# Designs tried in a protein design chat: VHH binders against q9p7q7r1507to1629. Part 17

Target 1, 123 residues: q9p7q7r1507to1629
Amino acid sequence: SVLLAEDNIINIKVISRYLERIGVKFKVTMDGLQCVEEWKREKPNFYSLILMDLQMPVMDGYQACNEIRKYELENDYPKVPIVALSANALPHVVLSCKDSGFDSYLAKPITLQHLSLIISGIL
Short names: E, the ipSAE of ESMFold2; O, the ipSAE of OpenDDE; V2, 0.75 times the mean of E and O plus 0.25 times the DockQ between their complexes.

## First folded at step 15 (VHH)

Design k1 (framework vhh_7z1x_3; at its last look DockQ between E and O 0.20; V2 from the best seeds 0.00; counts 0 for: pae E 9.7 > 2, placed apart)
Fold by ESMFold2, look of step 15:
Structure k1 (fold): chain B 123 residues (1-123), chain A 120 residues (1-120)
Amino acid sequence: as target 1 above (123 residues)
Amino acid sequence: QVQLVETGGGLVQPGGSLRLSCTASGFTFSDYAMNWVRQAPGKGLEWLSVISGSGGSTSYADSVKGRFTISRDNAKNTLYLQMNSLQPDDTAVYFCAKDLWEGTYIFDYWGQGTQVTVSS
């Protein structure tokens, strides 16, 4: 299952259609706090991927990622793959995402081809 | 230092074929997805294709799907683009590009480009 954290309704619709075409199960949350709480609610490894918008109300993507990584460390959980979604592609922003514990970064606008590659596990 | 060098461009007739190569150095080639991107005269950049670090997964832009094939030889640190059924609209400078992070589609290094011209 994929967990999507995105507060923009248009982006939610687009990404949801892409996930449906790819054929994966997913759930949508609309801010970083909802994302962290939903991930904690399920068993470890229930979500195999988190798609996390960097800019969200209440708790942004950086904060949410940090909370998840802290919780994983405190509970000796395996690291869930977290992919940052952002329109800002400047190198310092991308490197800040890596320092915050994100595994990958996906630039907006998100395409089906790019999302499909991330989900297929290109590493 | 990271270095990417494209070769294999040139002039071809419509319907013809061409194979581009990109030789990489300065990083562990097999750890990174690699991309082909082109820029037609007076146009912006167009992403064409990506291949995983292992070579096991590929994807293509709709504009080239079925005509172009991306591949890599990790032993030779070389990326390839086989281009078939070329048309005048394929005229562009073609670049290979390295992802900054695996799967990010943010290219931190680009080659100098190789010109492909499709004309009678």
Scores: ipSAE 0.011, ipTM 0.216, lowest interface PAE 9.7, mean pLDDT 83
Fold by OpenDDE, look of step 15:
Structure k1 (fold): chain B 123 residues (1-123), chain A 120 residues (1-120)
Amino acid sequence: as target 1 above (123 residues)
Amino acid sequence: QVQLVETGGGLVQPGGSLRLSCTASGFTFSDYAMNWVRQAPGKGLEWLSVISGSGGSTSYADSVKGRFTISRDNAKNTLYLQMNSLQPDDTAVYFCAKDLWEGTYIFDYWGQGTQVTVSS
């Protein structure tokens, strides 16, 4: 299963459509806090991938990723792949993602085949 | 600073050919896979093709297989897209996109694009 954290309705619709076409199960959360809580609610390895928007209300993607990594370490959980989603491809953003514990960075807009290739390599 | 500059776009008739180029700077070109993507009017971004850093492996979207060929010249820091048998639905802005790292298919940079118009 894939966990999507995104607060933009248009982006949610687009990504959800792609995930549906790929044929993977997924859940959507609207901010970083909801994402973390949803991930914690499920058993380890329930989610095979987290797609995390960087800018969200309540808790942003950087904070959410950091919280997940801390929880993994504290509970000896396996590391879930977390991909940052952003329209900003500036070098400092990429570096910030790495520092926050993201495994990779995906520049928006997302394409179906691009997402398929990423998911096929992970799932 | 990473820079990608696409050139070679233009107007062509159906069945015609174009060769796009992408000049890269600001990173070790040969260390990264490079991609071509496009965006047609009113449509989303579409991935087309990827080539490994060394140029030893390539992959294509079904929509362009047999018609488009991706290649690179690492000595010139240049990516190419040979487009044959062009059709009206190939009309789009074409971008070269850099992989975050080799083989990830995750883009961190792309250029401003070059317009390709296929029309009779």
Scores: ipSAE 0.021, ipTM 0.330, lowest interface PAE 5.8, mean pLDDT 89
ESMFold2 (binder alone), look of step 15: mean pLDDT 86; pTM 0.863

Design k2 (framework vhh_7z1x_3; at its last look DockQ between E and O 0.10; V2 from the best seeds 0.00; counts 0 for: pae E 10.6 > 2, placed apart)
Fold by ESMFold2, look of step 15:
Structure k2 (fold): chain B 123 residues (1-123), chain A 120 residues (1-120)
Amino acid sequence: as target 1 above (123 residues)
Amino acid sequence: QVQLVETGGGLVQPGGSLRLSCTASGFTFSDYAMNWVRQAPGKGLEWLSGISGSGGSTSYADSVKGRFTISRDNAKNTLYLQMNSLQPDDTAVYFCARDFWEGTYVFDYWGQGTQVTVSS
């Protein structure tokens, strides 16, 4: 299962269509706090991948990633793959994502081919 | 320092095959997704194929799917592209490229390129 955290309805529709075409099960949350709480609600291996927008209301993607990594360390859980979704691919933004604990990064607009690569195991 | 060196290009007749190699040094090769990209004369860059750091996942552009095969040997720090059924439209300089961060398609290091020419 994939967990999507994205607050923009247009992006949700596009990414959901791509995930359906790839053939994976997924759930959508609309902010970072909802994402962290939904991930905690399920058992550790229920979600195989989190797609996390960097800019969201309530709790942004950087904060949400940090909370998940903290929870994993405190409970001796394996790291879930977390992929950042961002409006740009500037190297300094990508480095900030790596420093925050993200495993990968996708620049918007997200394509079916790039998303397929991430899901099929380029991670 | 990071270095990528392509070899295996050359002149081939239509329908022929070539195998390109890219030898990597200066970084932990298995940690990075690798890609093949080409540039035909007077054209822009065209992404062809990618492979995950472990080699467990591959992808291809529609233009080369079924004809080209990407692979890697992490023990030899080498990336490969097997190119079959080559046609004149495949004439280009072929580059290997390291993904800046896996899955981003922001390539930070490129090889010098190797020329592939398909002509009768």
Scores: ipSAE 0.000, ipTM 0.211, lowest interface PAE 10.6, mean pLDDT 84
Fold by OpenDDE, look of step 15:
Structure k2 (fold): chain B 123 residues (1-123), chain A 120 residues (1-120)
Amino acid sequence: as target 1 above (123 residues)
Amino acid sequence: QVQLVETGGGLVQPGGSLRLSCTASGFTFSDYAMNWVRQAPGKGLEWLSGISGSGGSTSYADSVKGRFTISRDNAKNTLYLQMNSLQPDDTAVYFCARDFWEGTYVFDYWGQGTQVTVSS
């Protein structure tokens, strides 16, 4: 299953459509806090991938990723792949994602084939 | 700007061989692991092979092991896929893909692909 953290309705619709076409189960959360809480609620390895927007209300993607990584370490959980979604691909943003514990970075707009490639590499 | 351009595809008979190339630009090629993936008509994407940034380590899917060989020339910013003993079920669009993190096989960039058709 894939966990999508995204607060933009249009982006949710687009990515959801792609995930459906790929044929993977997924759940959507609207901010980083909801994402972390949902991930924690399920068993380890329930989610095989998290797609996380960097800019979200309440808790942004950077904070959410940090919380997940911290929780994984504290509880000896397997590491879940987390892919950052961002409106740009500036070097400092990419580096920030790496420092926050992201496993990859996708610049918007997201395409079906690119998303399929990411998922194929993970699942 | 990161760019990957695949070449070398074409039509070949069963048992034939092809050599694909992927030319990279816009980043330090040797710092990234590279991969080959493919998509056959009506099927999902399939990972085929990966190679470390230095070229010191390689990996293969069972479907192509013993037939395909991945290599790279970092001086030329080029990734290669030597494909031998090709069969009709190898027909697909082939893509080179860059690992964002070396060894994780999480891809962040890929090319437009090159068509490979195996038919008698």
Scores: ipSAE 0.008, ipTM 0.296, lowest interface PAE 8.7, mean pLDDT 89
ESMFold2 (binder alone), look of step 15: mean pLDDT 88; pTM 0.889

Design k3 (framework vhh_7z1x_3; at its last look DockQ between E and O 0.01; V2 from the best seeds 0.00; counts 0 for: pae E 19.4 > 2, SAP .678 > .668, placed apart)
Fold by ESMFold2, look of step 15:
Structure k3 (fold): chain B 123 residues (1-123), chain A 120 residues (1-120)
Amino acid sequence: as target 1 above (123 residues)
Amino acid sequence: QVQLVETGGGLVQPGGSLRLSCTASGFTFSDYAMNWVRQAPGKGLEWLSVISGSGGSTSYADSVKGRFTISRDNAKNTLYLQMNSLQPDDTAVYFCAKDLWPGTYVFDYWGQGTQVTVSS
Protein backbone atom coordinates (compact mmCIF):
# COMPACT_ATOMS: atom_id res chain seq x y z
CA SER B 1 0.00 0.00 0.00
CA VAL B 2 0.98 3.63 -0.65
CA LEU B 3 0.48 6.37 1.95
CA LEU B 4 -0.22 9.84 0.55
CA ALA B 5 0.21 12.95 2.74
CA GLU B 6 -1.20 15.99 0.95
CA ASP B 7 -3.33 18.88 2.19
CA ASN B 8 -4.47 20.27 -1.19
CA ILE B 9 -7.78 18.74 -2.31
CA ILE B 10 -7.02 19.27 -6.02
CA ASN B 11 -3.64 17.55 -5.70
CA ILE B 12 -5.21 14.69 -3.73
CA LYS B 13 -7.78 14.15 -6.49
CA VAL B 14 -5.15 14.18 -9.25
CA ILE B 15 -2.66 11.95 -7.45
CA SER B 16 -5.39 9.52 -6.35
CA ARG B 17 -6.51 9.14 -9.98
CA TYR B 18 -2.91 8.45 -11.00
CA LEU B 19 -2.48 5.84 -8.26
CA GLU B 20 -5.70 4.14 -9.38
CA ARG B 21 -4.41 4.08 -12.97
CA ILE B 22 -1.15 2.53 -11.82
CA GLY B 23 -3.12 -0.08 -9.86
CA VAL B 24 -1.79 0.41 -6.33
CA LYS B 25 -3.70 0.52 -3.05
CA PHE B 26 -3.37 3.76 -1.14
CA LYS B 27 -4.59 5.82 1.80
CA VAL B 28 -4.72 9.61 2.10
CA THR B 29 -3.79 11.76 5.09
CA MET B 30 -4.14 15.54 5.23
CA ASP B 31 -1.08 16.62 7.24
CA GLY B 32 2.26 15.39 8.50
CA LEU B 33 1.00 14.42 11.94
CA GLN B 34 -1.78 12.27 10.48
CA CYS B 35 0.78 10.69 8.17
CA VAL B 36 3.16 9.81 11.00
CA GLU B 37 0.32 8.49 13.19
CA GLU B 38 -1.14 6.35 10.38
CA TRP B 39 2.27 4.94 9.50
CA LYS B 40 2.94 4.08 13.17
CA ARG B 41 -0.50 2.46 13.52
CA GLU B 42 0.24 -0.25 10.94
CA LYS B 43 2.84 -3.01 11.12
CA PRO B 44 6.29 -2.42 9.61
CA ASN B 45 6.28 -2.83 5.80
CA PHE B 46 2.51 -2.45 5.53
CA TYR B 47 3.14 0.75 3.56
CA SER B 48 5.73 0.18 0.85
CA LEU B 49 5.93 3.86 -0.08
CA ILE B 50 5.05 7.23 1.40
CA LEU B 51 4.34 10.20 -0.88
CA MET B 52 4.85 13.21 1.34
CA ASP B 53 4.10 16.82 0.50
CA LEU B 54 6.71 19.16 1.97
CA GLN B 55 4.25 21.94 2.81
CA MET B 56 1.38 20.89 5.08
CA PRO B 57 -0.40 22.30 8.13
CA VAL B 58 0.22 21.08 11.70
CA MET B 59 3.43 19.20 10.78
CA ASP B 60 5.25 19.74 7.51
CA GLY B 61 6.83 17.02 5.37
CA TYR B 62 10.37 17.64 6.63
CA GLN B 63 9.34 17.18 10.24
CA ALA B 64 7.13 14.19 9.44
CA CYS B 65 9.95 12.45 7.59
CA ASN B 66 12.31 13.17 10.48
CA GLU B 67 9.81 11.67 12.95
CA ILE B 68 9.48 8.51 10.87
CA ARG B 69 13.25 8.10 10.50
CA LYS B 70 13.75 8.69 14.24
CA TYR B 71 11.09 6.11 15.08
CA GLU B 72 12.71 3.57 12.71
CA LEU B 73 16.11 4.07 14.35
CA GLU B 74 14.72 3.89 17.90
CA ASN B 75 12.82 0.67 17.17
CA ASP B 76 15.27 -0.90 14.70
CA TYR B 77 12.59 -0.93 11.97
CA PRO B 78 13.23 -1.22 8.24
CA LYS B 79 13.46 2.08 6.35
CA VAL B 80 10.27 2.92 4.45
CA PRO B 81 10.75 4.63 1.08
CA ILE B 82 9.63 8.27 1.38
CA VAL B 83 9.28 10.48 -1.71
CA ALA B 84 8.98 14.24 -1.29
CA LEU B 85 6.38 16.18 -3.28
CA SER B 86 7.99 19.57 -3.90
CA ALA B 87 6.82 22.83 -5.44
CA ASN B 88 10.24 23.20 -7.08
CA ALA B 89 13.37 21.21 -7.82
CA LEU B 90 16.07 23.76 -6.99
CA PRO B 91 19.34 22.07 -5.97
CA HIS B 92 19.19 23.25 -2.34
CA VAL B 93 15.65 21.88 -1.95
CA VAL B 94 16.80 18.49 -3.25
CA LEU B 95 19.78 18.52 -0.86
CA SER B 96 17.52 19.44 2.07
CA CYS B 97 15.23 16.52 1.21
CA LYS B 98 18.21 14.14 1.25
CA ASP B 99 19.41 15.57 4.57
CA SER B 100 15.91 15.10 6.05
CA GLY B 101 15.87 11.40 5.11
CA PHE B 102 13.78 11.40 1.93
CA ASP B 103 14.70 8.82 -0.72
CA SER B 104 13.60 10.79 -3.76
CA TYR B 105 11.41 13.68 -4.88
CA LEU B 106 8.74 14.62 -7.40
CA ALA B 107 8.32 18.21 -8.52
CA LYS B 108 4.79 19.55 -8.72
CA PRO B 109 2.74 19.43 -10.82
CA ILE B 110 2.87 15.65 -10.57
CA THR B 111 2.47 13.72 -13.81
CA LEU B 112 1.38 10.12 -14.29
CA GLN B 113 4.65 9.36 -16.10
CA HIS B 114 6.90 10.61 -13.32
CA LEU B 115 4.82 8.98 -10.59
CA SER B 116 4.88 5.66 -12.47
CA LEU B 117 8.67 5.83 -12.81
CA ILE B 118 9.20 6.53 -9.10
CA ILE B 119 6.87 3.72 -8.05
CA SER B 120 8.51 1.26 -10.48
CA GLY B 121 11.96 2.23 -9.27
CA ILE B 122 11.09 1.85 -5.59
CA LEU B 123 9.02 -1.37 -5.59
CA GLN A 1 29.90 29.12 9.85
CA VAL A 2 26.30 29.08 10.96
CA GLN A 3 25.30 32.22 12.87
CA LEU A 4 22.02 33.09 14.56
CA VAL A 5 21.56 36.56 16.08
CA GLU A 6 18.55 37.36 18.23
CA THR A 7 17.36 40.93 18.76
CA GLY A 8 14.30 42.72 20.09
CA GLY A 9 14.41 41.84 23.77
CA GLY A 10 13.85 44.36 26.50
CA LEU A 11 11.85 45.39 29.53
CA VAL A 12 8.06 45.40 29.30
CA GLN A 13 5.20 45.68 31.75
CA PRO A 14 2.86 42.75 32.37
CA GLY A 15 0.36 42.47 29.52
CA GLY A 16 2.76 44.08 27.09
CA SER A 17 4.10 42.89 23.77
CA LEU A 18 7.49 42.39 22.12
CA ARG A 19 8.60 41.11 18.74
CA LEU A 20 11.84 39.16 18.62
CA SER A 21 13.89 38.72 15.47
CA CYS A 22 16.54 36.15 14.60
CA THR A 23 18.78 36.78 11.61
CA ALA A 24 20.38 33.68 10.13
CA SER A 25 23.50 33.28 8.04
CA GLY A 26 25.87 30.52 6.93
CA PHE A 27 23.17 28.11 5.69
CA THR A 28 20.19 28.01 3.34
CA PHE A 29 17.59 29.35 5.76
CA SER A 30 14.49 28.19 3.86
CA ASP A 31 15.63 24.55 4.01
CA TYR A 32 15.37 24.25 7.80
CA ALA A 33 12.72 24.28 10.45
CA MET A 34 13.46 26.94 13.06
CA ASN A 35 12.63 27.04 16.74
CA TRP A 36 12.28 29.45 19.65
CA VAL A 37 13.54 28.28 23.04
CA ARG A 38 13.87 30.13 26.35
CA GLN A 39 15.68 29.77 29.63
CA ALA A 40 14.35 31.43 32.78
CA PRO A 41 16.83 32.16 35.61
CA GLY A 42 17.77 28.94 37.38
CA LYS A 43 15.64 26.80 35.07
CA GLY A 44 16.32 24.43 32.21
CA LEU A 45 15.65 25.12 28.55
CA GLU A 46 12.01 25.28 27.47
CA TRP A 47 11.02 24.70 23.86
CA LEU A 48 8.38 27.20 22.73
CA SER A 49 7.65 26.93 19.04
CA VAL A 50 8.70 25.58 15.66
CA ILE A 51 8.04 26.72 12.11
CA SER A 52 8.68 24.66 9.00
CA GLY A 53 11.25 25.68 6.39
CA SER A 54 8.49 26.89 4.08
CA GLY A 55 6.65 28.71 6.87
CA GLY A 56 3.49 26.71 6.20
CA SER A 57 3.40 24.71 9.43
CA THR A 58 3.77 25.81 13.05
CA SER A 59 3.49 24.27 16.49
CA TYR A 60 3.54 25.74 20.00
CA ALA A 61 4.12 24.65 23.57
CA ASP A 62 0.98 24.87 25.72
CA SER A 63 2.60 27.59 27.85
CA VAL A 64 2.56 30.07 24.95
CA LYS A 65 -0.32 28.98 22.69
CA GLY A 66 -2.56 31.87 21.76
CA ARG A 67 -0.10 34.48 23.05
CA PHE A 68 2.98 33.90 20.87
CA THR A 69 3.16 33.72 17.09
CA ILE A 70 6.16 32.34 15.20
CA SER A 71 6.79 33.51 11.64
CA ARG A 72 9.60 33.76 9.15
CA ASP A 73 10.66 35.79 6.14
CA ASN A 74 12.80 33.55 3.95
CA ALA A 75 13.75 36.42 1.65
CA LYS A 76 15.35 38.20 4.64
CA ASN A 77 16.67 35.05 6.37
CA THR A 78 14.81 36.16 9.46
CA LEU A 79 12.76 34.30 12.07
CA TYR A 80 10.25 36.19 14.24
CA LEU A 81 8.43 35.65 17.51
CA GLN A 82 5.52 37.98 18.28
CA MET A 83 4.89 37.82 22.02
CA ASN A 84 1.63 39.22 23.38
CA SER A 85 0.07 39.24 26.85
CA LEU A 86 3.48 38.89 28.49
CA GLN A 87 3.57 37.90 32.16
CA PRO A 88 6.38 37.90 34.73
CA ASP A 89 6.96 34.16 34.24
CA ASP A 90 7.86 34.88 30.58
CA THR A 91 11.05 36.54 31.86
CA ALA A 92 13.92 34.64 30.25
CA VAL A 93 16.71 34.67 27.73
CA TYR A 94 15.17 33.78 24.37
CA PHE A 95 17.11 31.84 21.75
CA CYS A 96 16.41 30.91 18.19
CA ALA A 97 17.57 27.43 17.36
CA LYS A 98 18.02 25.31 14.29
CA ASP A 99 16.16 21.99 14.85
CA LEU A 100 16.06 20.50 18.38
CA TRP A 101 15.09 16.90 17.47
CA PRO A 102 17.44 14.13 18.66
CA GLY A 103 18.94 11.54 16.33
CA THR A 104 21.58 13.45 14.32
CA TYR A 105 19.24 15.13 11.81
CA VAL A 106 21.06 18.50 12.04
CA PHE A 107 23.33 19.81 14.79
CA ASP A 108 21.60 22.23 17.15
CA TYR A 109 22.83 25.79 16.76
CA TRP A 110 21.80 28.40 19.29
CA GLY A 111 22.00 32.14 19.00
CA GLN A 112 23.58 34.24 21.75
CA GLY A 113 20.12 35.00 23.12
CA THR A 114 18.12 38.14 23.86
CA GLN A 115 16.85 39.04 27.32
CA VAL A 116 13.14 39.58 27.86
CA THR A 117 12.14 40.96 31.27
CA VAL A 118 8.52 41.36 32.30
CA SER A 119 8.25 43.43 35.47
CA SER A 120 5.91 45.96 36.96
Scores: ipSAE 0.000, ipTM 0.079, lowest interface PAE 19.4, mean pLDDT 79
Fold by OpenDDE, look of step 15:
Structure k3 (fold): chain B 123 residues (1-123), chain A 120 residues (1-120)
Amino acid sequence: as target 1 above (123 residues)
Amino acid sequence: QVQLVETGGGLVQPGGSLRLSCTASGFTFSDYAMNWVRQAPGKGLEWLSVISGSGGSTSYADSVKGRFTISRDNAKNTLYLQMNSLQPDDTAVYFCAKDLWPGTYVFDYWGQGTQVTVSS
């Protein structure tokens, strides 16, 4: 299963459509806190991939990713792949993603076949 | 500083061919898979093809399979896209894109692009 954290309704619709076409199960959360809580609610390895927007209300993607990594370490959980979603690919954003524990970075707009390659490589 | 420079675009008639080039600098070229993507007027970015760092493996979007061929010359830090049987709906700005991390198939940088126009 894939966990999508995204607060923009249009982006949710687009990405959800792609995930449906790829044929993977997924759940949507609207901010970083909901994402972390949902991930914690399920057992380890329930989610095989997290797609996380960097800019969200309540808790942003950087904070959410950091919280997940801390929790993994504290509980000896396997590391879940987390891909950052961003509107741009500026160097400082990429570096911030790495520092926060992201495994990869995807600049918007997201394409179906590119997303398929990423997911097929992980799942 | 990563730099990607695309060249080779132009105007071509339907059924024609073009060969795009992408010159890379600012990173170890052979360590990264490279991609071609395009953006048509009024449309989003479309992924077309990827080639591994060594050049040993390739993949293509269904829209270009059998018509486009991706290749690379690591000694020249150059990526290529041979485009055959071009159609009007291939009209777009074409970009080469670098994977962020080896083997991730997630790209972070692309060049200024080169315009490809297919018209009778």
Scores: ipSAE 0.039, ipTM 0.450, lowest interface PAE 3.7, mean pLDDT 90
ESMFold2 (binder alone), look of step 15: mean pLDDT 85; pTM 0.853

Design k4 (framework vhh_7z1x_3; at its last look DockQ between E and O 0.23; V2 from the best seeds 0.00; counts 0 for: pae E 12.4 > 2)
Fold by OpenDDE, look of step 15:
Structure k4 (fold): chain B 123 residues (1-123), chain A 120 residues (1-120)
Amino acid sequence: as target 1 above (123 residues)
Amino acid sequence: QVQLVETGGGLVQPGGSLRLSCTASGFTFSDYAMNWVRQAPGKGLEWLSVISGSGGSTSYADSVKGRFTISRDNAKNTLYLQMNSLQPDDTAVYFCAKDYWEGTYVFDYWGQGTQVTVSS
């Protein structure tokens, strides 16, 4: 299953459509806090991938990723792949993602092919 | 700018062999694991194989184990896929894909692909 954290309705629709075409189960959360809580609610490895927008209300993607990584370490959980979604691909953003514990970075707009490639490599 | 260019595809009879190549540029090739994936007509992308940056470790999907061999020449910035005992269901467009960084096995770049057709 894939966990999507995204607050933009249009982006949710687009990414959801892609995920459906790929044939993977997924759940959508609307901010980083919801994403973290949802992930924690399930058992380890329930989610095979988290797609996380960097800019969200309540808790942004950076914070959410950090929380997940901390929780993984504290509870000896396997590491879940987390892919950052961002409107820009500036070097400092990419570096920030890496520092926050992201496993990859996708610049918007998200394409079906790139998403399929990432999911295929993980699942 | 990262670029990946696949070559070596073509038409081959069942049981035949092909060797694909992928030439990389725009990044330090040896610092990243590289993958082969494919997409058959009407199907989704399928991961096939990965090789570490140094070339010291490899992994394969069950569908290609024992038939395909991944390798790399870091001096030439080139990734290879030796495909033996090809079958009709191996017909697909084959892509090389770059890991975002070592150990993640999440891809961030791929090429335009090369067509492989297995038919009698």
Scores: ipSAE 0.015, ipTM 0.271, lowest interface PAE 8.1, mean pLDDT 89
Fold by ESMFold2, look of step 15:
Structure k4 (fold): chain B 123 residues (1-123), chain A 120 residues (1-120)
Amino acid sequence: as target 1 above (123 residues)
Amino acid sequence: QVQLVETGGGLVQPGGSLRLSCTASGFTFSDYAMNWVRQAPGKGLEWLSVISGSGGSTSYADSVKGRFTISRDNAKNTLYLQMNSLQPDDTAVYFCAKDYWEGTYVFDYWGQGTQVTVSS
């Protein structure tokens, strides 16, 4: 299963259609806090990938990623792959993603080709 | 830094074969999945194949399945693409690309590409 954290309804619809075409099961959350809570609610390996927008209300993607990584260390959980979704691909954004514990990042707009390649690399 | 160097392109006749190589440096090659991607004249990027870091798992685009074979030699830090039964529509610049699941970015580490031309 894939966990999508995205607060923009249009982007949720687009990415959801891509995930459906790829044939993977997924769940959507609309902010970083919902994402962290949903990931904690399931068994450690239930989600094989988190797609996480960097800009979200309540808890942004950097904070959410950091919370997940801390929780994994505290509980000896395996590290879930977390991919950042970003509209701003400047070098400082890349460094911030690395420092927060993201495994990689995708620039918006997300293409089916690139999303498919990421998923095939982990699934 | 990460460097990828593609070689082995050239001119071949339809039905012919060609083997591309990609030599990698600047990272632990065996930790990363590697990809082949191509760009035909005037067209967008087309993903062709991926191989896992260990080499134990591969996947192919439908357009090349059965004709192309991806492989790697982790001792030599080298990725390969064996291309058989080449047709004019396979004419493109071919790139190898590093997979980003271990601290790198989608297709940010590409080589300059190698030209493959298939013509009578």
Scores: ipSAE 0.000, ipTM 0.135, lowest interface PAE 12.4, mean pLDDT 81
ESMFold2 (binder alone), look of step 15: mean pLDDT 86; pTM 0.859

Design k5 (framework vhh_7xy4_2; at its last look DockQ between E and O 0.07; V2 from the best seeds 0.00; counts 0 for: pae E 16.7 > 2, placed apart)
Fold by OpenDDE, look of step 15:
Structure k5 (fold): chain B 123 residues (1-123), chain A 120 residues (1-120)
Amino acid sequence: as target 1 above (123 residues)
Amino acid sequence: QLQLVESGGGLVQPGGSLRLSCAASGFTFSDYAMAWVRQPHGKGLEYIATISGSGGSTSYSDSVKGRFTISRDNAKNTLYLQMNSLKPEDTAMYYCAKDYWEGTYVFDYKGQGTQVTVSS
């Protein structure tokens, strides 16, 4: 299953359609805190991939990713792949994602081709 | 029977404005979020704007943000799209769509569409 964290309804619709076409099960959360709480609620390995928008209300993607990584370490959980979704593909943003514990990065607008490539490489 | 009928499309010069309308029938209009989507010739469908059932919440794609405004009149069962500062890349068939939540945000119905052409 894929966990999507995205606060923009248009983006949620677009990505959801892509995921449906790919044929993967998924759940949507609308901020970083909800994403973390949903992930914690399920058993380890329940989610095989997290798609995380970087800019969200309440808790942004950087904070959410960091929280997940801390929790994994504290509880000896397997590491879940986390892919950052961002409007900016600048080098400093990519580095920030890496430092926060992201496994990969997708620049917006998200395309079916890019998403399929990421999912096929992870799942 | 559910119906969505778009109108208001046409030919306009770059920088011009258009106002699209969508007449809804066959369901309780105010109970559903509504959206506008568009499809350029030879391309896929693109979500551009959505509005909650009450009209209190709206969302836009980056491509139209600041230029387009989605609104609704629930008393008239009508959805609107005000399009300002139109660009050639806005040329597309525009559809009114009914949104619903089934674990994800999707639309299950769209109208016949109205053509918008932006050209000098």
Scores: ipSAE 0.011, ipTM 0.269, lowest interface PAE 9.3, mean pLDDT 89
Fold by ESMFold2, look of step 15:
Structure k5 (fold): chain B 123 residues (1-123), chain A 120 residues (1-120)
Amino acid sequence: as target 1 above (123 residues)
Amino acid sequence: QLQLVESGGGLVQPGGSLRLSCAASGFTFSDYAMAWVRQPHGKGLEYIATISGSGGSTSYSDSVKGRFTISRDNAKNTLYLQMNSLKPEDTAMYYCAKDYWEGTYVFDYKGQGTQVTVSS
C-alpha cells in the first residue's frame, strides 16, 4: 500500500486519480505529522512506499522523513522507500532531500508516466 | 443527495467549551472515515481530527491534542467534536468532511461550516 502526504487538495485529487489508474492501494494524509503517525500505526512493511510533499503545514516533509528514519533506527525497522514531491529540482533541494533520508524525488507537476515509473521501480 | 450539516458554533470565552455536531445523510455513514477541518479567516484549511468508520481509531493535530475529542454515533449518522480549553487561535470556520476512502483525508464532500469565535 502507498502512503501519500500532501496538503494541497488539488494535488491530492490529481495524484489520487493517478494512483487509482495505476491500480495501487493507497491512503492520504494532509501533513507530515499525520503521515508519521499513520505510518507508525501500521505494521512494518504495510506501506511499501511513501510519497511525501516537502512543504506542508504542522510538520514539513523534511521533518517527517527525519522522524520516520529516526523511528526505524531506534526500533530496528526496515527502511521504507520515501519519495519527495518537490516544486523544483534545484541542486540544493535534491541535496537536502538526500540529507533528510529520502530515497528519490518527483518534480511537480507530477505526471502519470513519471509516477508509474517510480512505483514500478519500487513496488 | 449527499448532505453534511454542521451546528453548535458560536461565541465563547477563552478556556470555554463548545460541542459541534454534523448530521450526515445521502451515504452509508459507517463506511467512511470522517474529519473535522477548520479555516481561520484568510488562511488555508487545517485538518483537526479524524475518526475511522467504526469509531475505533482517532487522530488529532498537535494544536488540539488533549483539548478536542472527535466521536461519532453511527446509529444517528452524526459526527461530533467536543472542544475544551478553547483559545483565540481556535477561532475559525469549522467543517465536517467525508473521506474519499476509509482512513484517507481526501475530500469527497464537506458541509457549509459553523463559525467558532473565541472572545478577543
Scores: ipSAE 0.000, ipTM 0.100, lowest interface PAE 16.7, mean pLDDT 81
ESMFold2 (binder alone), look of step 15: mean pLDDT 84; pTM 0.853

## First folded at step 16 (VHH)

Design m1 (framework vhh_8ghr_2; at its last look DockQ between E and O 0.20; V2 from the best seeds 0.00; counts 0 for: pae E 15.3 > 2, grease 28 > 24.2, placed apart)
Fold by OpenDDE, look of step 16:
Structure m1 (fold): chain B 123 residues (1-123), chain A 124 residues (1-124)
Amino acid sequence: as target 1 above (123 residues)
Amino acid sequence: EVQLVESGGGLVQPGGSLRLSCAASGFTFSSSYAIGWVRRAPGKGEELVARIDPYSGYTRYADSVKGRFTISADISKNTAYLQMNSLRVEDTAVYYCARETIDTYSFEYTFDYWGQGTLVTVSS
């Protein structure tokens, strides 16, 4: 299953459509806090991938990723792949994602091809 | 053709300062690239000293040079700089500027173009 953290309704619709076409089950959360809470609620490895927008209300993607990584270490959880979704691909942003513990980075607009490539390599 | 040309190297005493320049041609500073300064000391491997995203101005430094070196870029001149203060003997090296890209999937940095290098010698 894939966990999507995205607050933009249009982006949710687009990404959801792609995930459906790929044939993967997924759940949507609207901010980083919800994403972390949802991920924590399920058993380890329940989610095989987290797609996380960087810019979200309440808790952004960077914070959410940090929380997940911290929780994984504290509880000896397996590491879940987390892919950052961002409006740009500026080097410093990409680096910040790496520092925050992201495994990969997708620049918006998200394409089916790129998403398929990421998912095929993980699932 | 992409080209990077370093200048500004030379001999200085410990505690001295130098300012290196990296003139880029064949491409324009943009969000797609970063400029890095990499040094190679005698008998040692390469060390990434500093990098800058010329478009955004964001910078990163090696711990060995933090507080002493400053990387900057002038987009209008398509030139990057490395201001080196409080130089130490261990800063002696050939300094290269290089164009850097980041793979968004692997987060790996790749230097695809390099300058010829400029020698910096710090000696009393």
Scores: ipSAE 0.129, ipTM 0.544, lowest interface PAE 2.1, mean pLDDT 92
Fold by ESMFold2, look of step 16:
Structure m1 (fold): chain B 123 residues (1-123), chain A 124 residues (1-124)
Amino acid sequence: as target 1 above (123 residues)
Amino acid sequence: EVQLVESGGGLVQPGGSLRLSCAASGFTFSSSYAIGWVRRAPGKGEELVARIDPYSGYTRYADSVKGRFTISADISKNTAYLQMNSLRVEDTAVYYCARETIDTYSFEYTFDYWGQGTLVTVSS
């Protein structure tokens, strides 16, 4: 199952339709805090991929990713693949994603082709 | 075959304007690609002067050209443009159009296709 964290309704609709076309089960959360709480509520490996927007209200994607990585370390959990959804891919943004514990990134707007490649490589 | 063809270069006086075009073929503009304009002055390295993601509309400019240059894209014509206003002598360079693809398996960006370049000379 895929966990999507995105606060923009238009992006949620687009990405959700892509995930449906790919044929994977998914759940949507609208901020980083909701994403972290939803991921914690399930057993390890329930979500096989997290797609996480970097800029969200309440808790941004950098903070959310960091919280998940800390929780995994504290509880000896396997690392869940986390892919950043980024408005841009400038070098400083890419480095910040690495430092926060993201596994990869997708620049917005997200395409079906690139989303399919990520999912095929992880799921 | 992927091709990028620049046009619109030439000789212009300081303070003048020039519009560069980059016609793409062998692929269509999509959210998978960004288009950049890179310049090389004689004997100098590359400078990314502007880039655009055609679908999101996100643009980025080098500090040296902010407020003077405008990048745009026409998806229906598969063409990117660089409007260059208030040109200065230091803008003299060969300007290349380049395609940037997103490598989803690493945190690196790579220009994978380059045009042949168009010369812009700013001289009085």
Scores: ipSAE 0.000, ipTM 0.149, lowest interface PAE 15.3, mean pLDDT 81
ESMFold2 (binder alone), look of step 16: mean pLDDT 82; pTM 0.821

